# Ledger of designs, part 13: VHH binders against tRNA(Met) cytidine acetyltransferase TmcA (tmcA)

Target 1, 213 residues: tRNA(Met) cytidine acetyltransferase TmcA (tmcA), of Nitrosococcus halophilus (d5c1k8r405to617)
Amino acid sequence: VAVERLDRDALVRDEATLSELFGLLVLAHYQTRPYDLRHLLDGPNLSVYVMRYRGHVVATALLAAEGGFVEETARGIWEGRTRPHGHLLPESLAAHLGLAQAPRLHCARIMRIAVHPAVQGQGLGTHLVDTIIRETGGEGLDYLGSSFGATVELLRFWERLDFLPVRLSVKRGATSGAHSAIVLHPLSSSGQALVKRARERFLVHLPHQLADP
Below, E stands for the ipSAE of ESMFold2; O stands for the ipSAE of OpenDDE; V2 stands for 0.75 times the mean of E and O plus 0.25 times the DockQ between their complexes.

## First folded at step 4 (VHH; framework vhh_7mjh_2)

Design a4 (from m08 with T108M; at its last look DockQ between E and O 0.47; V2 from the best seeds 0.00; counts 0 for: pae E 10.4 > 2, grease 27.7 > 24.2)
Fold by ESMFold2, look of step 4:
Structure a4 (fold): chain B 213 residues (1-213), chain A 124 residues (1-124)
Amino acid sequence: as target 1 above (213 residues)
Amino acid sequence: EVQLVESGGGLVQPGGSLRLSCAASGFTFSSYDMSWVRQAPGKGLEWIGRIYSGGDTSYNPSLKSLVTISRDNSKNTLYLQMNSLRAEDTATYYCARDLTYEYGSEYMGLFDYWGQGTTVTVSS
C-alpha cells in the first residue's frame, strides 16, 4: 500500500484516477457534484494524497494550504480587521486564541479524509496520515490541523495521530451543546512553539468552554 | 470488537428489487450514523447515503430516488432497499460506521469501520 501526492497537472489528464478520487471524495458529502469537485481540485492551494493498493485508490485526503501571510495581513487577521477566506486555521488561532503570529506560519488543513475498509481492516488509514506528516514536514510546513464535529472517538482518532485539541466550541447552529474541535500537529520548531501556546490558551479557557450549553 | 456484516446480495433481474442488511455488533449501534457505499467492478467507491442516529437520511443526489436507507436499532441492523435495479447497479455493497460531520462549511469524512461487503449482480 503506497501513499503518493498527486501531481495536479497530470491529474487533469488522468480520468481513471479522477473517477476513483471523485468516488472517495463524495463518500462523506451528499451535495458534492463532479463539476464542483473538478473546480475544487483546480484550486492552487489544494494538495491531494492518495493511498493505492494494486493500482486502485483506496484512501484519500484533501489538504488546503493555509497561512503564510505577510506581517501586515497577519496583524489585520489578529485584530479582526481582515477575514482570510479559506484560511480557517490561521483565522481561528489569531482572531480567537489571540496568537498574532499564527497567520505568518505555513500550514495545511486536512479538509477531508476517506478510507476504504481494505486498507488495514480497521478503516482508519494511519499510514496515510503518518505519510502526510512526514512529507509536509519535509516541505517546510510549520503545522497541520483539522476542524470537525467533536466526538470522543474522533478526538481519540486524532490524538493517536499526535494531533492535539486547541479549541472546542459550540457547533454553529446547534442547540444541544454539541462541540466542534480544532486539532493541530506541529511539523517545525516554529510550529511546536505555536501549538504549545495554543494548548496553553486552550487549557486556560477550557472550564468556560465546557460550561457553555 | 466492532463488526459489520452485510447480507442479502445475489443475482437479480433488471427491474427487480433487493433489500440488503448490515448486522452490527461490538458498539452502541443506536448512537452512530451509518452509511452505505458501493463499488462497481473496476470503478471507485460511490457513497450511496447516510442514516443518522436519530433516523434522518441523506443521500447521494444521483441515487436519491432509487434507494431507501433504514435502521432497526432494536435489532442493530441497517438496511438498504434498492428498486428498479439496472445493470450499472452491479457492485459490491458495503455498510460503514460513519463519523462524517457537516456543520456549516466544515467537513470531516471518516468511515472508521466497514463490513466485508455483499455482491449484487444485475443481469438477465
Scores: ipSAE 0.000, ipTM 0.256, lowest interface PAE 10.4, mean pLDDT 77
Fold by OpenDDE, look of step 4:
Structure a4 (fold): chain B 213 residues (1-213), chain A 124 residues (1-124)
Amino acid sequence: as target 1 above (213 residues)
Amino acid sequence: EVQLVESGGGLVQPGGSLRLSCAASGFTFSSYDMSWVRQAPGKGLEWIGRIYSGGDTSYNPSLKSLVTISRDNSKNTLYLQMNSLRAEDTATYYCARDLTYEYGSEYMGLFDYWGQGTTVTVSS
């Protein structure tokens, strides 16, 4: 089973693939109508990876390109004056971990990982992320990341893929009592330096974060 | 080991009702959000709805009037009540442990465990 990065233009013209993809992606976007999801996929900063089995999409990952801001904008993000839409990782790293240089680095956030229930437990998610690591690294990104509801199982999943937790916070609102987590994976030397610093700060402040209501 | 086991599927006539169950084990059920998802033959997956650990619910707008999700934490069981069933509701229905996280307008949707599914066939 091969991983494929989809061409968005071709995808729009492939109703069968689009339908299957939407099915998987809708799982992660509760309030999204098919039209809204289509609009999301048309976003210039998004990438879609799929795995096919017997011609059908059985796994997918949706990535958002983030960061890469100029100095002034990066400073604004760090200071809390600027909140660019769809740049969760740079904002969190800069604002919560105090990493002022983070917004200037290029990253991708794995927004969705969905594996068809019929093929669960076969390591497709792992294979998908591994491929993404290699490809995005080759494209010159500095790091990858993800933000999710933290469980021991998911933390282990990301740990096996060499993603490092750098933030843990209690979810607010009508959600589970679980913490949300941010994990990072370095891709470049700059990314490695950033992730290292993020990890260090995380470990220092972890007791405090866990104590926050 | 985390396990989710759906039950209650079967053949039902149009206009009929059906309640599906999902038995959970291997984790603290009451601490997790749960979702129902279905897949009709030849179609993609479709999210039905979510019930939060606190008991609140969120539904697919297209299905909201036809479904009700509930849970009994004392029984580690998730339920999906479906009414006024139509032929287009024929599908395999799955329960999933829902770890979706919402941050502003951004989402991370993860269902880290799924049941094996239970099949519902609506036919006269």
Scores: ipSAE 0.032, ipTM 0.419, lowest interface PAE 3.3, mean pLDDT 84
ESMFold2 (binder alone), look of step 4: mean pLDDT 84; pTM 0.837

Design a5 (from m08 with L99I S105D; at its last look DockQ between E and O 0.03; V2 from the best seeds 0.00; counts 0 for: pae E 12.9 > 2, grease 25 > 24.2, placed apart)
Fold by OpenDDE, look of step 4:
Structure a5 (fold): chain B 213 residues (1-213), chain A 124 residues (1-124)
Amino acid sequence: as target 1 above (213 residues)
Amino acid sequence: EVQLVESGGGLVQPGGSLRLSCAASGFTFSSYDMSWVRQAPGKGLEWIGRIYSGGDTSYNPSLKSLVTISRDNSKNTLYLQMNSLRAEDTATYYCARDITYEYGDEYTGLFDYWGQGTTVTVSS
């Protein structure tokens, strides 16, 4: 099963693929319609990867390009004055971990990974992310990341892919013990330096983060 | 080991009602959001709705009037009540453990575990 990066323009005109993608990428927005997905895909910073089996989408990943801000904007993000929409990782790294230069680096956030229930447990998710690592690295990104509800299983999943946890926080509306995690994977030398620093700060502050209600 | 097992599917006449159950095990059920998803024959997956760990619910607008999601944490069970069933509601219904991102995930959801599904057939 091959990984394919979809052309967004072509995808918008492919109703069948959109429908399948819509199913895998469950839209949690107040409107859950194929049109909403189309609208999302119009965003300039999104990439869609899919795996097909017998002509049908059985796995997908949605990526958002983030970061790459100029110094002044980066400083604003670090200081909390600027909150750019759709730039989760730069903001979190700068604001929460104090990494002032993080917003200047280019990254992609794996917003969602979905595998069809019928083909789960076959390593498709792993293969999908591996491909994304290679391709985005080749495109000159500095690092990859993801933010998700932390479970042992998901942490292990990302760990196996050499993603490093750099933040844990309580999910919005979550009960005690429910945390969100941020994981990072370096792609460039600058990214490596950033992830290293992020990891160090994470480990230092982890006890405090876990103690937060 | 995390397990989700759906039940309650079967044949029902149009206009009928059906309640599906999802038995969860292997994790602290009460700490997680849960979702129902379905797939009709020859069609893609469709999100039905979510129930948060706190008990609040969110529904697909197209299905909101026809479905109710609830949970019993003491029984580690998720429920999907469906009323006024139509032929187009014929599908395999899945429960899934729902993992939302903390930030910037306003458009999509993530499910890390699925059940095997239970089939609902609406036919006269």
Scores: ipSAE 0.015, ipTM 0.266, lowest interface PAE 8.2, mean pLDDT 84
Fold by ESMFold2, look of step 4:
Structure a5 (fold): chain B 213 residues (1-213), chain A 124 residues (1-124)
Amino acid sequence: as target 1 above (213 residues)
Amino acid sequence: EVQLVESGGGLVQPGGSLRLSCAASGFTFSSYDMSWVRQAPGKGLEWIGRIYSGGDTSYNPSLKSLVTISRDNSKNTLYLQMNSLRAEDTATYYCARDITYEYGDEYTGLFDYWGQGTTVTVSS
């Protein structure tokens, strides 16, 4: 079972791979229309990883490059004066966790991860993310992260991969509240410092949240 | 009609520098984010970076130390400064109008208009 980072130009000409990729992504936790998926795969900051078994795509992950802002912009994000589109992790860490350094660091957000239903529960998603950690560590990024609608199963998945929760919130609206989560994994010394600070902030607030009736 | 025209490509030696330009017409340039994208021979498209209408930038991390994007809204011109060029930077370089947006927990990159490209060859 081999993991491959896809060449996006080759992908546009590979209907079999595209079909299998879209099928997995529609089945994933993220709700996405097929037209939105084609636009997403055309994104200039997107990386696509797949696992193949005997020529077929059995798992995939989509990564978005984020961060890398200059000091003035990082201050604006931290102070809530600037909202650069498509930078969920830097914005959340700076504006909501008070981590002014975060927008200056480079990261990749794992936007989607999907494993074919017939092979779920066999550690394929874990192997895919382990490969991503190794390969992105060689590409000069400071950290990885993900943001998702939290379930016990998803939190356990990321925990086994040494992704550390740094934010957990309750959404409330017309339906019952749903939790959302942000998890991080450091890749560089600057990333380690950021994740340590994010964890310290999170742990201070977590006992208060859990003690609420 | 929307037009984007790149210029400034050519032959440079390894370690050299080059500045590319993109002349925009047919739309309100100052209101749009813009991107540079490249394609090496036999390779796929590689996003270089984006400059927002307000002047802030975001870069592909693998290229950040080699490139600088700027714009002059009074001249409807986008620029790409490249330094310390290597043979692997040989490519066709495109400018594109960037309407990238985030929707819910999804991120969508979209370029609705592209230039014709300018070729950069890095060779001794």
Scores: ipSAE 0.000, ipTM 0.122, lowest interface PAE 12.9, mean pLDDT 76
ESMFold2 (binder alone), look of step 4: mean pLDDT 84; pTM 0.835

Design a6 (at its last look DockQ between E and O 0.02; V2 from the best seeds 0.00; counts 0 for: pae E 13.3 > 2, placed apart)
Fold by ESMFold2, look of step 4:
Order: structure tokens, then sequence, then C-alpha cells
Structure a6 (fold): chain B 213 residues (1-213), chain A 122 residues (1-122)
């Protein structure tokens, strides 16, 4: 079982891999055309990781690069004056947790992990994320994160990978008791300091977050 | 300073229609999602719906057939169209700047207007 980050320029011409990739991403059927796949992959902030077994793609993860703003922009985000679309983690940490310097750091958001249904429950998702941690740490990012609809199973999955919850919120417009979560994993010393501060604020406010409508 | 000002409330008959406006200033309106929220007398807050910066909408399922949210970014104005009004729609209606982000299930509203009152009565 081998994990690799795909070269987007070469991938555009690899019809077999593209077909398997988007079969796993569980996209709407109109996203399976090569033209639509090319548009998805042309985003400057997107990285694609795949896991192969005997020549077939059996798991994938889609990452969005976020952060890296200059001080002036970071202040605007923290003060709620600007919204940098597509930067969920910097915005959440600065505007919602009050961590004014978070948008200065570089991160990646793991947007989606998909494992082929026939091979789920074999630790392939964990292996995929472990590889992502190693590679993104070697590339100079400060932290990783993910945001998802919280279940006990998902929280345990991320906990095993040393991703720490920093926000839990009651889902608006859903039945009471539904939660969303943000988890982080530090990669650099600056990322470690940020995650530590985020955890401190999370633990202080946890009872209020669980009580919010 | 971020400011939101609702207008267009008043007395309407059951079955009537009303359009509310929300004038926004002090921020880049076209870059933010916006929501409408209401509060009936003696009741809690009820989320009505959201309009994204790109113009797509999402509604409270119990109100979906009765309301339409729109925006005019050239005028920095948010609208709520309400039709087939009933007595239970009597409330103060607020517009709010919506910070709900992808992957968040809780509504997060950091700035609110003072509200406009709608009364549905014969």
Amino acid sequence: as target 1 above (213 residues)
Amino acid sequence: EVQLVESGGGLVQPGGSLRLSCAASGFTFSSYDMSWVRQAPGKGLEWIGRIYSGGDTSYNPSLKSLVTISRDNSKNTLYLQMNSLRAEDTATYYCARDLTYEGSYTGLFDYWGQGTTVTVSS
C-alpha cells in the first residue's frame, strides 16, 4: 500500500487515475467529466493525496492550503473587517477564538478523506493522514486542521492521530444535540504555540459552546 | 463601525405580504453572508435563513415556503420577502452579519440590527 501526492499537471492526462479519484470523492455525477476534474484540480490551493493498492486508488485526501496573510490583513480578519474566502481555519481561529496572529501562519485543511467502502476499517485512513503529517511538516507548514460534523467515531479517529479539538459548536438548523468540530495538529514551533493557545481557550469556553443553540 | 438598520416593518393582515430591508455599512457587504432572525413576543430567537455572498440561499425548513431572502450588493442592502403571513409570524425581525464558515454547524452572528417589528392582525 503506497501513498503519494499527485502531480496535478501529469494527473490531467491520466484518465484512469482521474476516474478512480473522483469515484472515491463521491462527487455529484456531473463532476466525473475530465473537464470538470481539471477545473477542480486547477485550484492553486488544492493538493491531492492518494493511496494505491495493486495499481488501484483505494483512498484519497483533498487538502486546501490556507493562511500566510500579512499583518495588516491578519488584523482585519481578527477584527471582523475582512473575510478571506476559502480560509476556514485562519478565520475561525482569529475571529472566533480571538487568536489574532493565526492568519499569519501557514496551514492546510484536510477537506475530505475517502476510503473505498470495500476496504474501510483497515486503518487506511490513518495511514494516509500519517503520511500527510510527515510530508506537510517537511514542507514548512505550521499546522494541519479539519472541520467536520462531530460524531464519536470521527472524534476518535482524529484523536488517534493526535489532532486536538479546539472548537465544538451546536449545529444551527439541526435537531438539538448535533455538533460540529474543529481539530488541529501542530507541525512547527509556531504551530505548537498556536494550538496550545487554542486549546487553552477551548477548555475555558467548552461549557458555553455546548450550550449554544 | 459596522452598522445594520432594518426597515419595512408594520401592521399587515393575515394572508398579506411584506418586504423588509436591511441597510449595511462599515464593511465590505458583498464579501459576507447575511442572515435574518426573528423573535416573537415572549419567545426565543428563531433563525429564518441565510444568503451567501455569492447569492445562494439556505432556509429554516419550517419557513422555507413562506420567505425569500435576496441581496443587492450595489446598494449594500439585504431583503426579506414574506408571504401568506399568519398571526404566529408577529415578531421583531433582525438582520445579522453571518460568520458561519464551511464545516461549522452553529450560526455565528457578530453584528445585529436593532430590529423592525411586524404585526400580523386583522
Scores: ipSAE 0.000, ipTM 0.163, lowest interface PAE 13.3, mean pLDDT 77
Fold by OpenDDE, look of step 4:
Structure a6 (fold): chain B 213 residues (1-213), chain A 122 residues (1-122)
Amino acid sequence: as target 1 above (213 residues)
Amino acid sequence: EVQLVESGGGLVQPGGSLRLSCAASGFTFSSYDMSWVRQAPGKGLEWIGRIYSGGDTSYNPSLKSLVTISRDNSKNTLYLQMNSLRAEDTATYYCARDLTYEGSYTGLFDYWGQGTTVTVSS
């Protein structure tokens, strides 16, 4: 089973693949309507990876390119004056961890991962992310990340992929004991430095964060 | 080992009702949100609805009037009640452990059942 980065123009013309993809994506983010997903996929900063089995999409990941801001904009983000839409990781790293240079680095946020139930338990999700790590690293990105609701199982999934938690917060009204989490994976030397600093700051504040209601 | 096993599928006439069950094991069922999803022949997956660990529910707006999700934590069982079934409701129905966090940009179902097939036909 091979990982494929889809050409967006070709995808638009492939209704069968699009339907399968949208199905998986809708499942990955069930609060998003199909029409919203279409608009999302038309966004300039998104990438779609798929795995096919016997000609059908059985796994997918949706990535959003984030960061890469010029110094002035990055400073604005860090200062809280600028909040660019669709740049969750840079904003969070800058705002919550105080990492002023985070917005300058190029990253991709894994927004969605979905694996078809027929092929679950075969490590396709892991293989998909591993491939994404290699490809995005080759493209010159500085780091990868994801933001999600954390369970032990989900944290273990990202941990196995060498993603490091750098933020954990309790959100009221969701699943009891649920946390939102951000995990990062360095790709470049700059990314390595950023993730290291993020991890350090996270660990310092983690006891306090876990104590918050 | 986490296991989800759907049951209750079968052949039903249009206008009929059906209740599907999902037996969960290998994890603390009461601590997790659960979802139902389905896949019609030749079509993509479709989210049906979610029941939170606390018992609240959220549904696909297109299906809300036709489905009810419930759970019995004492039995580690998830239910999907479907009424007024139509031909287009023919699909394989799956239960999934839902790790999606509301407000998050990332959602994930980490475990699925093997599915139970529902065929609506006269």
Scores: ipSAE 0.006, ipTM 0.244, lowest interface PAE 10.2, mean pLDDT 85
ESMFold2 (binder alone), look of step 4: mean pLDDT 84; pTM 0.842

Design a7 (at its last look DockQ between E and O 0.53; V2 from the best seeds 0.00; counts 0 for: pae E 11.4 > 2)
Fold by ESMFold2, look of step 4:
Structure a7 (fold): chain B 213 residues (1-213), chain A 120 residues (1-120)
Amino acid sequence: as target 1 above (213 residues)
Amino acid sequence: EVQLVESGGGLVQPGGSLRLSCAASGFTFSSYDMSWVRQAPGKGLEWIGRIYSGGDTSYNPSLKSLVTISRDNSKNTLYLQMNSLRAEDTATYYCARDLTYGDTGLFDYWGQGTTVTVSS
């Protein structure tokens, strides 16, 4: 079972792969027409990873490239003057954790991971993330991250992959104890320093974050 | 350790109703959002809907009038009620543990599925 990063220009012309990809992403609120799928995948900052078995897509992940802002823009994000569309991780780290230099770093956010039911229980999701870590580290990114609804099991899943929680917040519309989480994985020396600082702030303020309505 | 087992599939007549169950074990069921997903023969996966840990639901707009998702946390069971079934609803139906939040989504565990056939 091989992991590959898809060429987006070739993907637009490959309706069979697009159909399997869309099915795995379970984006049930959209029509499966190429027009609707192309709009989803046309984001200039998106990367698509797939695992194939005998020519069929059996797992996929979507990544969004974020960060890499110049100093003036990074300061604007930190000060709350600028809200960069599609840069969830830099904004959260700068505006909410006070890490003013975070928007200068380059990262990817893992937006979506899906594994085909017929091949579950074989560690394919873990294998896919491990491959992403290796390849994005080789591409010079500083860190990876994700945001999700927090549970003990989800946090353990990401922790087994060396993704560490750095933020908890109350899920909109949730009742008692429901939180969303942000997790990070460092890739570079600068990323390691950032994640270390994010963890230190998270651990100092954890009781207050858990009490947040 | 996490297991999801769907049941209640079978043959039904067009216009009929059917209730599917998903038995969950190996995790704290009441703390997780859950989804139903189906796959018709020769087609891709189609998301049916989600029930949040707090009990709210969200549905595929094209299926919203046909389905109702519910849960019984005391029995660790997820349900899918389907009404006014048509031949197009013939599929394998899966339950999945739903880790989706914001624009980041993950279905990390799936059941083996139960087959529903709608035919006269």
Scores: ipSAE 0.000, ipTM 0.242, lowest interface PAE 11.4, mean pLDDT 77
Fold by OpenDDE, look of step 4:
Structure a7 (fold): chain B 213 residues (1-213), chain A 120 residues (1-120)
Amino acid sequence: as target 1 above (213 residues)
Amino acid sequence: EVQLVESGGGLVQPGGSLRLSCAASGFTFSSYDMSWVRQAPGKGLEWIGRIYSGGDTSYNPSLKSLVTISRDNSKNTLYLQMNSLRAEDTATYYCARDLTYGDTGLFDYWGQGTTVTVSS
């Protein structure tokens, strides 16, 4: 099954594909409404990958381009003075892990991954992310990342894809007592340096974070 | 191997009730959140609701009054109780292991689905 990056303009004109995509994305995040998804897809910093089976979308991933800020803005983010909307990874890395240069690097955050029930248990999610890693690396991104609830299962999923946990936080206000985690995958030499540093800092603070209720 | 098998679908009259079951195997069922989703003919997938490992539930607001999700961990079974069924509730219903948390969600395993047809 081939992975396809969708052309945004073509997608907007393809109601059938869009409908299938929205269906999957709603499943990927049940709190996201179709209206919200439409707005997301209209964002200039978003990329949509799909896998098709017999002409139908059976898997999808939604990526948000983040980072790439100039030094002044990066400094502001690090200091907590600047909070650019939709740049979760740079903000978290800079503000929480103290990585002042993180916002300057270009990254993509995998926001959603969904696999259709009809093609369950076939590792399509893994294949999708693997393809994205290769493609985004070729495009010159520095690193990939994702933010999710920290369960053993999800951590293992990302671990199998060579993503490294670099942050764990208590999810406040959630119905579940799950922690939120950030995982990163380096793509460039700069990204590798960043992820390495992030991981080091994470490991230093992890015992304290786990001890807190 | 992780398996989810839905059952209980069938033909039901409008206003009727139906309880679907999802038998889980191959993983520690009690440790996972579970969701029900459905797909009506010619329409996209629709999330119905979620039951957390702790037993709390969350529902699609549009369906909240019509559905109840429960689980029996001792039987590794997920349930979907549907009442006052309407024609528009005709769909294939799927159970899924729900790994949706925070800003990133993932349903990693699904059942084969069970079809519910609401018709007089």
Scores: ipSAE 0.025, ipTM 0.331, lowest interface PAE 4.8, mean pLDDT 85
ESMFold2 (binder alone), look of step 4: mean pLDDT 86; pTM 0.868

Design a8 (from m08 with Y107T L110Y; at its last look DockQ between E and O 0.75; V2 from the best seeds 0.00; counts 0 for: pae E 10.9 > 2)
Fold by OpenDDE, look of step 4:
Structure a8 (fold): chain B 213 residues (1-213), chain A 124 residues (1-124)
Amino acid sequence: as target 1 above (213 residues)
Amino acid sequence: EVQLVESGGGLVQPGGSLRLSCAASGFTFSSYDMSWVRQAPGKGLEWIGRIYSGGDTSYNPSLKSLVTISRDNSKNTLYLQMNSLRAEDTATYYCARDLTYEYGSETTGYFDYWGQGTTVTVSS
């Protein structure tokens, strides 16, 4: 099963693929029509990867390009004055881990990753992410990341792919002890330095983060 | 090991009702949000709704009037009550552990575990 990066323009015109993709991708819960996904795909910073089996999408990942801000904007993000839409990782790294220069680096956030229930447990997710690592690295990005609800199993999944947890916090909207996590994977030397610093700070503050209700 | 097992599917006549169950094990059920998803033959997956760990619910607007999601944490069970079923509701229904959350104006995360699904056929 091959991984392919979809052309957004072509995808918008491919109703069948779009429908399958819509089902696999978790969008905002109030956005439940294909038009909503089309609107999301209008963003220039979005990338879609899919794996097909017998002509059907059985796995997908949605990536958002983030960061790459100029110094002034990066400073604004760090200071909390600027909140650019759709730049979760730069904002979190700058604001929560105090990494002021993080917003200047180019990254991609794996917003969604989904494998069809019928083909789960076959390593498709791993293969998908591995491909993304190689391709985004070749494109000159500094690091990859993802933000998700944290479980031991899921953290192990990302760790096996050499993603490092750098944040653990109470899940937004949750009324229980569920946590969200941010994991990072370096792609460039600058990214490596950033992830290293992020990891160090994470470990220092981890006891405090785990103590949060 | 996390396991989700759906049950309750079957053949039902149009206008009928059906309640699906999802038995969860291998994790602290009460701590997690859960979602129902379905896939009709030849169509993509469709999100039905979500129940938060706290008991609040969120539904697909197109299905809100027809479905009710509930949970019994003492039984580690998720439920989907469906009423006034139509032919277009024929699908395989899945429960999933929901790890999505809102960040600003964006929803992020994903479902990390799914059941095997239970098939509902609505036909006269």
Scores: ipSAE 0.055, ipTM 0.509, lowest interface PAE 2.3, mean pLDDT 86
Fold by ESMFold2, look of step 4:
Structure a8 (fold): chain B 213 residues (1-213), chain A 124 residues (1-124)
Amino acid sequence: as target 1 above (213 residues)
Amino acid sequence: EVQLVESGGGLVQPGGSLRLSCAASGFTFSSYDMSWVRQAPGKGLEWIGRIYSGGDTSYNPSLKSLVTISRDNSKNTLYLQMNSLRAEDTATYYCARDLTYEYGSETTGYFDYWGQGTTVTVSS
């Protein structure tokens, strides 16, 4: 079972793969038509990883490239003067955690990850993310991250992959007490420094964040 | 250990109705959003809808008129009511614990636990 990053030009003409990919990505806020997802995936900053078994897509991840702003723009984001649409991790780290250097770094956000239910429990999600870590590190990115509804089990999944929580916040639509999390994984020396600082701030403020329903 | 077990599938004629159940255990059911997802033979997964922990629902627009999702937190059970069934509704139906989350204008999420599925066949 091998992981591949899809060639977007070839993907546009592969309706079978698009249908399987779309089904695994399952978007609550978008039309579920293959053509609608295909147009979304044509965004210049999006990447798609799949895992195939016997010709079928059995796991997928959708990544968005974020960050890489020049110093003036990064300062504007940190100071709240600039809102960088589509750059969730840089904005969150700079504006909410006070990490002014974060928008200057290059990262990828794992927006979606899904494993077909027929093959769950076989470590395929872990293998998919491990491949993403290796490839994005080789491409010179500084860190990876994701944001999701927090559970102990899910945080353990990410922790095994060396993704560490750096923020908890109230989950949209959740009953009181439920949290969403932001996790990060460093890829470069600059990424390591960023994640270390983000963790230090998170751990100092963790009791406060857990007390806010 | 988180477990989700669907039931209520079977053979139904076109135009019929069917209610599926999903029994949840191993977690605080009332605190989690839940989704129904289906997969027709030879097709990809299709999201049907989500019910939030607070009871609000969100549906796939193409299925909105045909389905109703509900939950009974006292019984740890998720339900899918389907009406006016057609041959194209033949599929395996899964319940899933839904961790889809929106932050600002961006969406990040996934389904971390799935049931085994229950099969619905719509045929004469």
Scores: ipSAE 0.000, ipTM 0.287, lowest interface PAE 10.9, mean pLDDT 77
ESMFold2 (binder alone), look of step 4: mean pLDDT 86; pTM 0.861

